# Ledger of designs, part 30: VHH binders against o13842

Target 1, 320 residues: o13842
Amino acid sequence: MYETRDLTGNAGKPVDTNPWPNNSKIAVSFVVNYEEGGERSLLYEDEGFETFLTEAGLMPFPNRPVRERSIESCFEYGSRCGFWRILNLFKKHKVPFTCWAIGQAVEKNPVVVGAMEEAGCEVGSHSHRWINYEGVPPETEYEHIKKSVQAIQKASPSNSAPRSWYTGRASLNTRKLVCQVYKDLGLPQPFDSDEYNDDYPYWVADPLASKPGAEDDKGLLIVPYTLEVNDMKYAVAPGFCNSDDFYTYARDAFDVLYEEGLEGAPKMMTIGLHCRLTGRPGRFRGLQKLMEHITSKEGVWVATREQIAQAWSAKHPYKA
Key: E = the ipSAE of ESMFold2; O = the ipSAE of OpenDDE; V2 = 0.75 times the mean of E and O plus 0.25 times the DockQ between their complexes.

## First folded at step 15 (VHH; framework vhh_7d4b_2)

Design y5 (at its last look DockQ between E and O 0.02; V2 from the best seeds 0.00; counts 0 for: pae E 21.9 > 2, unsure alone 61.9 < 65, placed apart)
Fold by OpenDDE, look of step 15:
Structure y5 (fold): chain B 320 residues (1-320), chain A 123 residues (1-123)
Amino acid sequence: as target 1 above (320 residues)
Amino acid sequence: QVQLVESGGGVVQPGRSLRLSCAASGFTFRYYAMGWYRQAPGKQRELVASISTKGGSTNYADSVKGRFTISRDNSKNTMYLQMNSLKPEDTAVYYCAKEVTGWYLSDETFDYWGQGTQVTVSS
């Protein structure tokens, strides 16, 4: 599947002049990563504490086999405060987001799934643990995928399985394993967001097909994600120094894409968020400003990723 | 992959009741508002009723208010239309519809439709 790379894409040509509902000029997807409780900790039998996307940034000292309570409590702020602050903003503006929830995190705080469901937000899966799955045995990753799906279903008042998948720090096995798990569980094929390489959704061959283009190849839809219009940049160097940095960058990205839409090439935009990051008051202001900017424009479709996937696949079905 | 399958239609006498069902698949049902449309012979398709994601908000055409009740069971991915006190003018093909935004109950925001089920009210 990854033996070759498609570096061409659409070669600069607009794929669809009207891909979105109501002649929208842009589809905007907000993503809320819910990771709190799934991060690395000795409490969870990890080798050390979490060092990725923390207030400390890059730790000045190597990771150690100790619990770092300061880091743990910062993650707890995400689940205790940040998540709800973000959710309320979207409720206020009557627009949805897509959540990528870590299975273990949901197990530890299942009330968030019900809250998101009630708010009309999509709950997708971020796998079971917030870890790097590169180097993780496929058998283990399979179980993690399965557990995350089951955890989200269990927490859902409607017993809904996640249809949006994003591992993030994925392995080369992830895509196939995800499809396999869903198949084994008797669930419809999810769509994949572990790509950052396009402004449009697109299809790849079904990882479970005998071969690409075969009769059993039903395709796999990719809905690209983003690592740049992402509040993770608060936790990296040089990154965002304040909420204005985040706002300005996201605003600019929106404006460019929106203008392209007005010119006849409507695309999708993704904005990545983390509860413990943007959820802090000092950073939250940036999201508030961004929301105001985006929702003030005509022809903007703020959509869940599933909605985008459906809109796209309806007009652009997979052709093996 | 979105599928909407209606059932429960039939022939009934005026004053009788029918209950339509719509089985949804291929999307996360709870994320979307749903609705019922109908099309009578020689007439345009019209919205009959709509229901929000949670089921707390409903909208009805004036012609069916007080007689029809729309509901949903998100655990079963199913929407219902209870039709009471049926009239000959209710004769139509009834269609299940999915709202594209998930937030709005508008006549123009539905993008997926079922095959329809025939409802005939006659003496």
Scores: ipSAE 0.039, ipTM 0.515, lowest interface PAE 3.4, mean pLDDT 92
Fold by ESMFold2, look of step 15:
Structure y5 (fold): chain B 320 residues (1-320), chain A 123 residues (1-123)
Amino acid sequence: as target 1 above (320 residues)
Amino acid sequence: QVQLVESGGGVVQPGRSLRLSCAASGFTFRYYAMGWYRQAPGKQRELVASISTKGGSTNYADSVKGRFTISRDNSKNTMYLQMNSLKPEDTAVYYCAKEVTGWYLSDETFDYWGQGTQVTVSS
């Protein structure tokens, strides 16, 4: 696995069959990352405090073996206020999002899973902790993957296990370990979003197959994510200064893909959100403007990643 | 408090034109799709036309396609309905309506109506 890179994809050619319902010109996936309570802290036996994607992420804070309550407080805003503000906007517009939920964050605030499920949103997994898994032993990562699935399922009023998966700061073992956990739990294989490399879903070989193309190769569907149409850019450089920057960039990305769809190449687009970032009122205005823009257009399908995966698979099944 | 005030109605002969206006206040106008309903005597209220938040998408009842044009000016918080080639069956009270629920422009997505303006097409 990862011994070669696929630099070709579709070689610039549109797919031959539009999988989107109602002949839609674009499928739009909003993603809400629910990470609050899973981040680094001495409370969780980590060696320091969290500095990534925070109000303090670009400030000169030495990362010492102490707690930084101001940073913890900013995360708490996401779970206490930002999540609900974002959820209410999507309920108002009657369109869903997919959440990638950190298992530990769910354990510490389980009501968010039921709220999302009742609103028609998909709750996927973001693994158990919000940490870099690159250096984590495979057996520990396996247990984290399993715990996140169990935490989300336990919090779910429908007892639903997550169908969408995104680790983010993944290891080279992550994809195979995720598939192995789901198999061991007797669950359907998840849709993998730990790629950033296309405007279409696409199939890869099942990591658990004896070899690519073998009888046991059921495929794995990749549903790409984004690090650029993503409010994380409020907290990284070069990034967004204000909500107009986020809105303008996301709008322009949408318009380009929508216009390509009108010309016969309908694609998908992802918009990444974080409760503690876009949930702040000043930043939230950008999301409001974006929602207004997207919902003003004909032929736009705002869908969960599971819905996108199902629509794609129906028209473009895996061929080992 | 949401306020929608219609104007521009009147009595006209068949084949003539009218332009209706809807002045909106009490909400952020540019964030909502808008629509025109009408109700003829003894009939149920029906959606005539709807327009997205920026005006990029419009929808029309079959009975008015090609004759009516909906538009909006977000800088003036105003929506319009240009009604050309009017017919006696267009006689109704016309209501301005505000969307509640998102990008889907249907009768089920509108929750506020104005007081209405009477349009009468009679020889």
Scores: ipSAE 0.000, ipTM 0.109, lowest interface PAE 21.9, mean pLDDT 89
ESMFold2 (binder alone), look of step 15: mean pLDDT 79; pTM 0.812

Design y6 (at its last look DockQ between E and O 0.16; V2 from the best seeds 0.00; counts 0 for: pae E 21.6 > 2, placed apart)
Fold by ESMFold2, look of step 15:
Formats: structure tokens, C-alpha cells, sequence
Structure y6 (fold): chain B 320 residues (1-320), chain A 124 residues (1-124)
């Protein structure tokens, strides 16, 4: 796997059939990352405290084997306040998001799954822990993938397993391991979002097939994600200082893709959010402005990643 | 305090092998990724190999890949560099290094502490 890179994609050619309902000019996927309780901590037998995507930004001092309660407290804001503030905005506008839910975070606060389902949102999986999976042994990563699916399904009032997948800091084994876990659990293959490389979903060969193009190759749909139109930029450099930075960048990205759709190339866009970051009131204003902008336009389909995957697959089926 | 002590350097003929050791103390060794740097006279220090906390992932500079092997024994607080097929271009002072965060990210891992170094000389 990954022995070659696909630098070509569609070579700039638009798709020949608009897959979006109502001839929509853009499909917009809002994503809410729910990570609080899955991050590194000595409380969870990790080697140190969490330093990534925190209010401290790029920390200037070496990590050490202690608890950092200030950082833990900031994560708790995400689960206690930020998640609910964001969820209520989406309920107000009557549009859904997809959640990347960390399995351990769900185990420690399962009520969020039911709240998201009641609001019509999709709960996808972000694996079991919020860690870098490169270097994690394959058997351990397999068990984390399985635990995350089971944790989300157990917390789900409808007993739904996640259909969308994103690890983020993935290993070279992740994609195949995810597919293997889903097969072993008797679940349909998930839609994979561990790519950042296109404005369309696209098919790759089924990682479990004997070889690409073989009779047993059912394909795997990639629904790309983003690290670019993403509120993580509040916490990394160069990044966003205030909510206007986030709003104007995301608005401009939306406007470019929307215009391309009006001219015959309707695409998808993802906007990544984190409960502990955009959930803070000062940053939240940027999301409010963006939501008003996007929902005021005709021909905009705000959808879950499962809905986008299904619409794409119906019009652009895999051909092994 | 953090202490890294390298050993195993020496003078060797081209094509031969050496094994470097790094004895670590003053921190919990198994919590941190480790690496080997080298510095030839008049050149900047370069990363030659790195290893994750449990040894499950390794990274090598292109110039040593296939010839050098990094390993660690967490029970002895020791990291090793097996250097096979040595070339005159491998002549340098070799430094043991400790990472900052305890998370291994391959070539992107930041190392902030170095030992005193051990000299490796490959005679032509």
C-alpha cells in the first residue's frame, strides 16, 4: 500500500454528472472533532500531558511526565461548554455536521452521541485515542479501531456503528486495518477521510482485495478532509488570531468553490472544527458569521459525510 | 540531570563494523524517542537515525539506510547504533540524542539533549 502516489487525480477535469441533490453547486461538510477525554494524560497512563491543539499554542518547553491541569481544564471546556454551544448553532440553522468522535472520549461522556443523533448529525469515528498512530503496533491499532466502533455503537440510542472514518495522525497500516475491523465486525466498509488531496470524493481499490482490479475488489470511497479550512489554525502557526481571520478565510474558500459550481464544476468543501477551540465565545462569532453566509446562498447542500458519500456513489459507482 | 554517555567509537578500516552504545540516566528512558546525530569536521550536525519509545518505528538518513541499524533496550536504559559497511564518509563524532515530547514522529521528531559524543574514524 502507498507504493505509488496519485499526483494526477482528475487532471483538473470536472465530473460529468452533478451528484449533489437539487442540482446543488456545492456540498458543504461541517466536521466537529470530539476529542476531549482521549488526549494524552498521566491519568490515562500516557508518558506526558497533551501539547497539540491547546490554548497554549506551540508550547516552548519540553513535555514532562506530569499532569498539566490547565491543559486538561481547557479540554474540559470543550466537552462541558464548547460542544453544546456548537451543537445548538447547528440545531438553530437546521443543518447537520459529522463528528469525528474519539472512542475513549465517548466512553467518558456518552451523552454527546445521543444529543448528536437527535439533532440529525452523523457520529463518525476518530479512533479510540487522540494520539499519533505511526509506530503503534498493528495489533494494538486494530484493537483501538475496534474499541472506538464499539464505544460509539454502545453510546448510540439507535445502536448505530460509525459509517465515516478519520484517524488523522494515521499509520501506513491504518486504512487496511480499519477495513479489516469493519469486515470482522460484520459492518459495511466505512467511508475513509484520511486524505486531504481533492475537492471531490474518489474511489481507491479495496485494501482487502487480492489485488487492485481483481474480482473481489469492491472499492473504498475516499471523502477528503481538511487541515486548511480548519479551526486548528487558532492553535498552530501561521494561524488565525481572531474570529474574523477564520471567518474570512473560510468564506473566501467557500465563495471560490461555489463560483466554480455555478460555472459547471460543483465540488465539496469541508470545514473542520474543535469543541475546545471554536467553542470559545470569541472564536464562536466567526462560525456564526460563516453559517449565516453559507445558509443564505441558493444551491448549497450542507450535509453529513455519509450523505455526501451516498450521493457520490449513486452517480459515480466504483468500476473495478 | 539528563545524562547521555556514548561509547564504542574507534578507528576502523572501510567495510568493517562498529557498534555504538548510549547509556541514559536522569530521566525515564522508555518515555522518550532517541536518536543518533553525527558531525564531521567543518560540517553541521545531522540526524543519522531515530527510534520510537518502544522501538516499533525507526528512521534513517538516506546516506546510512541499509547499513546502519538503530535499536534500544529499555530494560538497560541503552540505545545502540550498529554501523555496518563503514565508509570514510562516515568519519564523524557521533552523538546520542533525546527527544522533547515523548512522541515519535519520524524525521520530524525534535531532539534537544546531546551527549559528549564518541569519535568514529574510518581509515582510507
Amino acid sequence: as target 1 above (320 residues)
Amino acid sequence: QVQLVESGGGVVQPGRSLRLSCAASGFTFRYYAMGWYRQAPGKQRELVASISTKGGSTNYADSVKGRFTISRDNSKNTMYLQMNSLKPEDTAVYYCAKDVTGWYSGSDTYFDYWGQGTQVTVSS
Scores: ipSAE 0.000, ipTM 0.105, lowest interface PAE 21.6, mean pLDDT 89
Fold by OpenDDE, look of step 15:
Structure y6 (fold): chain B 320 residues (1-320), chain A 124 residues (1-124)
Amino acid sequence: as target 1 above (320 residues)
Amino acid sequence: QVQLVESGGGVVQPGRSLRLSCAASGFTFRYYAMGWYRQAPGKQRELVASISTKGGSTNYADSVKGRFTISRDNSKNTMYLQMNSLKPEDTAVYYCAKDVTGWYSGSDTYFDYWGQGTQVTVSS
């Protein structure tokens, strides 16, 4: 699966001069990571408390086999307040986002799925637990993948399965396992976002094919994600110190891509968000400003990742 | 309870070898990258070597490259540091360390737990 890397891509050449609907100059994908309730905790039989993307940043003390209530309650803010603040913003502007939801998180607060669907947002899967899957046995990861899909479907008023997949801290087995689970469940192949390496969607060989280019190779669509235009940077060093840092960076990224679109190379942009981070009032202002900036421009398509995937696939079908 | 217990330290002459072991318990060992740190008197603690969850990737401080080898046996919940061609400047307390941040740390490895350490003394 990962035996080789494509370091060339399109070699700087425009892939499509008009890839998006209505001649849009840019496709903007907002992603809301819903992780609250899926993080590490002794309550969930983990070895300790969560240390990723917390208000403490890099922890000044080691992780211990104790419950850290301050961290837990900060995550709870994400689900109790932050999520809804974000959702209301998107509703106000009548634009969607894509949610990558942790299965366990959805199980603990299933009302969020219905709310997102009602708002026209896409609900994708973030796997079942918000953990590092690098060392997780494939059979365990398989179950986590399956459980997340089922949890989201169960919570969905429309019984919709997630089509967008993003594990994040994925293993080398993740892509193949995801495809296998979907196949086993009788669901259509999802698209994968566990890549950060392009401004366009692109195809790779189907992980379940007998071999690349074979008759049974139907390809796998990659819709790249981002770790830089991402509010996760609030929780890392040097990172974002305030909402202006986030806003400025995201704005600049948008402007560059938008200008390239105007010049005949429309691309996609991803903005990553977390409920407990951007959802805080002090950081939320940055998202508000960004939304105003983006929606003030002509020729901007704010889309779900599924919509982007569909648009791309329609014009650029996989060729084995 | 997370426990890291180092062993294998001692006093050796320059050019000799030692093999350190770290016995891990209280967490799913195979899920975490591991590492060795050392701290000499009057100096800051420094990373000596790190190893990925499955052992496929290793990292070494420049000062120990070619001389030290980090490895792990996930079936035994044990990490090792083979130290060859030891030098006086290798004298330090060596600590076993457990990773915490992993992928989202910007490709840096951060460690959140250390053992009590084992003394390594290289002296003629």
Scores: ipSAE 0.000, ipTM 0.227, lowest interface PAE 13.5, mean pLDDT 92
ESMFold2 (binder alone), look of step 15: mean pLDDT 79; pTM 0.807

## First folded at step 16 (VHH; framework vhh_7d4b_2)

Design z1 (at its last look DockQ between E and O 0.00; V2 from the best seeds 0.00; counts 0 for: pae O 15.1 > 2, placed apart)
Fold by OpenDDE, look of step 16:
Structure z1 (fold): chain B 320 residues (1-320), chain A 123 residues (1-123)
Amino acid sequence: as target 1 above (320 residues)
Amino acid sequence: QVQLVESGGGVVQPGRSLRLSCAASRFKFDWYAMGWYRQAPGKQRELVASITYEGGSTNYADSVKGRFTISRDNSKNTMYLQMNSLKPEDTAVYYCAKDTTGWYSNSYTFDYWGQGTQVTVSS
């Protein structure tokens, strides 16, 4: 599936001068990663504690087969406080976000799914565990994918299955496995966000097709994500030092894309968030400022990723 | 969309006073520094005064120091510019401006502007 790389894309050519509803100059997608309870812990039969995207940043000591309560407690803040703080902000501004929820996390706190749906947010899947799936046996990953879908659907008051997929630390098998699981569950094909390489959605060959371009190739829609306009940078070096760093960077990204939209090339923007990171008061201020900035501009479409996917697909259907 | 509406402009003789008001809406007023700009005919728009989000600090152009006072009432979402001892060189369109950079007093970016109010000082 990844035998080749498309390093060209659209080669700088305009893709669509009006891809979004109401002639919007930009589509903005906020993503809230809900991971709390899905991180690595001995409690979950992992070999150690979580070391990725913690308050400690790069851990000053090696991972050990012990529970690190300080890390667990920080994750708990995300689910107990951070998530709700973020949700309330979006409710106040009457704009949605897309959540990528870890299946296990949802199982441990299913009330969040209902809350998000009530607020008009989209709940997508982040797989079952917040782990690196590289090296994980395909059979195991298959089960994790399945479990995550089922967990989210079960927690959903509307019994809605996630349509947006983002593993993050995916394996080369992930895309195909995801499509296979959805097929096996009798669910419509999801769209994939495990790419960071474009300002527009785009299509790839259906991983389940007999071959690319075949009659059974229905395509797979990619809605790109971002690792730079992302509050994960609070937990990496050099990263963001304060909420102003996050705000400024995100603002600048928005402004550039917005200007390009005004010039006839409306694109999409993604903003990545984590409950335990931006959800902290000291960092939350940055998001508040960003929200004010973005919503103050004309022609901004704050949308769920599903809405973006739908808009794009309607205008740009897959052509095998 | 951010809305800024200026009022209080007019024609006055030199030495007189005017008080401008800016009514702000559709954003969290007390989160942002605010400012007054002015543009005279044939000249570039220039900063006249600025005030932090809570009114703790103010800044003035040298040309208006001692004569103009910027203030704000966050409970009313309103900013003011008291202009005393007006001079003919103060003749300009005055614009209310909103900062977008945040709560730091040394980092202002005024990207939002009102339509302006005309101030004319003449004998």
Scores: ipSAE 0.000, ipTM 0.212, lowest interface PAE 15.1, mean pLDDT 93
Fold by ESMFold2, look of step 16:
Structure z1 (fold): chain B 320 residues (1-320), chain A 123 residues (1-123)
Amino acid sequence: as target 1 above (320 residues)
Amino acid sequence: QVQLVESGGGVVQPGRSLRLSCAASRFKFDWYAMGWYRQAPGKQRELVASITYEGGSTNYADSVKGRFTISRDNSKNTMYLQMNSLKPEDTAVYYCAKDTTGWYSNSYTFDYWGQGTQVTVSS
């Protein structure tokens, strides 16, 4: 699967037929990462405390085998306050998001799944823990994937299993393991977002097929994600200094893609959010401004990743 | 808990052939790359050959390339090493080994191996 790289994609050519409903010029996917309770902690028998995407930025001291309550407290803000502030904004504007939900975070605060479903949002899976899966034994990663699906489904009032998948810090085994878990559970293959390399969904060969192009190759739809139109840049360098930086960057990305759609090349855009980051009032202003900008435009379809995947698949089915 | 059992070693004259087998159990054999190591008296253990989980790609130490062939039968949980044109310097204990990380290992790192089988090439 990863023996070669696809550097070509569509070679810059627009698709023949607009896949988006109502002749929309852009499909916009807002993504809310719900990670709080899945991060590293001695409480969960991890080696140390969480240091990634925190308010501490560059830690002045090496990580240690202790708890860091200040960092834990910042994550708790995401689950206690930030999540709800963001959810209420989407309810106000009557548009959905897709959540990447960490299974363990859901187990520790299951009420968020029902709240998102009631608001019309999609709850996808972010695997079971918020850790780097590179180097995790394959059997362990398999069990984490399975536990996350089961945790989300159990918390779901509609008993819905996640249809969309994103690991983030994935291993080279992750994609095949995810497909294997879904097959073993008797669930339809998920839509995979562990790519960052296009402004359209696209098909790859089914990792479980006997070989690419065989009769048992039913394909796997990739719905790309983003690390650049993403509020994680509040917590990395070079990054956003204030909410105007986030708003301006995301607005400009939207405007470029929207203009391309007006010229006959409608595409998709993803905007990545974290409860503990954009959920802070000062940063939240940037999301408010972005939401007003996007929802004021004609021909914009704000949709879940499942909805985008389904619209794309209907117009561009897989050809094995 | 992982179990690897080598067989097929013996004493053979230079220029002859041997076929080693490795019976694997207590893990998902077709999830992992596998390899053969050898250790001659007074020397460090060295990787001789490796094979991907599906059998599509193989790698060989320069000293055995063209003479040895690694293969696997995933339906029988068995790996093989066909050793042709044997030389006295091939004399060693040969060990079957399991890769640590699974299907798409970033680097073959072998943590588990069996008790070994002696191969002696002497006149």
Scores: ipSAE 0.100, ipTM 0.589, lowest interface PAE 6.8, mean pLDDT 91
ESMFold2 (binder alone), look of step 16: mean pLDDT 80; pTM 0.810

Design z2 (at its last look DockQ between E and O 0.01; V2 from the best seeds 0.00; counts 0 for: pae O 11.8 > 2, placed apart)
Fold by OpenDDE, look of step 16:
Structure z2 (fold): chain B 320 residues (1-320), chain A 123 residues (1-123)
Amino acid sequence: as target 1 above (320 residues)
Amino acid sequence: QVQLVESGGGVVQPGRSLRLSCAASGFKFDWYAMGWYRQAPGKQRELVASITYEGGSTNYADSVKGRFTISRDNSKNTMYLQMNSLKPEDTAVYYCARDTTGWYSNSYTFDYWGQGTQVTVSS
């Protein structure tokens, strides 16, 4: 898997002049990463505390086998306050987001899944733990994938399994393992978002096919994500220093894509969010302004990633 | 120092129009929702209209809906109230106000107010 790289894509050619419902000029996907409770901690038999996307940024000292309560409590703010602040904003604007939920996090706070479904949001899977799966044995990752799917489904009032998948720090085995787990559980194939390389969804070969192009190759849909229009930049250097930085950058990204849509190339835009980051009041203002900017434009489709996947697949079915 | 300065008030006959302006300074204007209130003699101050950060959403009192339009130009740090088809009952001091509640809340809370501008509708 990943034996080759497609560095060409569509080679700048128009892909679809009208890919979205209602002749929308852009599809906007907000993603809320719900990770709180799935981060690294000695409580979860990890080697140390979490160092990714914290208020401390790059830790000035090595990770140690100790609990860092300051980090833990910041994550707790995400689940206790940040998540709900974000959710209420989307409810107020009557637009959905897609959540990528860590399985373990959902187990620790299952009420969030029902709340999101009630609000019309999509709940996808972020795997079971918020860790780097590079180097993790495939057997372990398989179990994590399965557990995350089951945790989300169990927490869902509608008993819905996640269809959107995003591991993030994935291994080269992740894509295949995810498809395998879903198959083994008798669930429909998910779509994959562990790519950052396009403005459109696109198909790859089914990882479970005997070979690409074979009769049993039903394809795998990729709905690309983003690491730049992402509030993770609050926790990196250089990055966003305040909510205005986030807003301005996201706004500019939207405007560029929106203009391209007006010119006959409607694309998708992704905005990545984290509960403990944008959920803080000092950073939340940026999201508020961004939401207003985006929703004030004509021809904007704010959609879940599943909706985007469905729209794309309907018009662009996989051809092996 | 936060400042809100209203202008554009005056005396007009029923059916006429006025356009109020509110010049804001001393804060990041586009970070705040804004609103207009009015207070008639002997009456309580009441909300007339509100507008979000970039004007994407507006709200109006039932008594002015369809007649008044709130807008803003963030490049000029100015909010406006276009008042059409004015009625005698629209007579009041109109105040510009800054909202601190934000779009997150289901209601608006205002912390700063202008000095007000008198609007009189009379035959």
Scores: ipSAE 0.006, ipTM 0.226, lowest interface PAE 11.8, mean pLDDT 92
Fold by ESMFold2, look of step 16:
Structure z2 (fold): chain B 320 residues (1-320), chain A 123 residues (1-123)
Amino acid sequence: as target 1 above (320 residues)
Amino acid sequence: QVQLVESGGGVVQPGRSLRLSCAASGFKFDWYAMGWYRQAPGKQRELVASITYEGGSTNYADSVKGRFTISRDNSKNTMYLQMNSLKPEDTAVYYCARDTTGWYSNSYTFDYWGQGTQVTVSS
């Protein structure tokens, strides 16, 4: 499956002039990453402390076999305060987000799943731990994928299994393993967001098919994500210095895609958020401004990734 | 427990053939890419051939291309190396190995390998 690259896509041609409900000119997916409790720590028998996407930026020295409480405390802000601040904003504006939840983080604070469902949000999976899965044995990664699905479903008042999937720091095995776990659990294939390469969903061959194009090839729908319109840029270089940087960048990305939609090429946009980053009050102002901008426009569909996937696939079924 | 057991080695004259087998147990064989390695006396262990989890893609060291064929039978949890037109330079201990990071070859991060089987090519 990764033997070649698709550098062509649709070669710049519009894919569909009206793919979204109500003749919407853009579909907007807000994503909230819920990672707090899944990060590396000696408390969880990891080799060291977490150094990625923290208030201190990248640590400039090798990870050590010690606890770093200041970093752990920053993650705790995300689960204790930031998550709730963000959720309340979405409830106020009556629009949903998709959450990618780390299974272990859900196990340690399961109340967040019910809170998100009550608000009309989708709870997808971010795998079981917040780690790099490259180099993890396939059988171990399989078990992590399964544990995350089960943890989220167990915490769900509606007993819902996640329909959207994002690993992030994935291995070359991840996509096939995810599909295999869902098949083994008797669940429909998830929508896969471990791509960053387009402004609309698209199909790839089913990783579990005997071969691409065979009669058992049911396809796999890709719903691309972003590392660009993403608050992780508060914690990496070059990045955002203040909430106006985030707001202006995200607004400009929205306006470009919205204008393309008005001109006959409606697309989708993703905005990535992290509880411990945008949940801080100074950064949160940028999200508030963005929300006001987006919700003030006509022809905008703020939707979950499942809703986007279903609307797209209804008009664009897979053809093996 | 993961086990990899090589067999089929021996002493043969130049130009002859041998077929090596690797019997695997203790893991889901068809989830892993596999490889054959060899180590001649005084030399480093080198990759000879590799094969993806279902046998869809193979890779060979330049020194064995056209003479050796790697294959697998996932129903029997067994990998094979057919070695034709053997040369004295093929003399080595041959090992089978499992890829720790996935089912594709050409960037092996191996985590498990067998005890090896001796192949000696001499007149």
Scores: ipSAE 0.011, ipTM 0.441, lowest interface PAE 9.3, mean pLDDT 91
ESMFold2 (binder alone), look of step 16: mean pLDDT 86; pTM 0.874

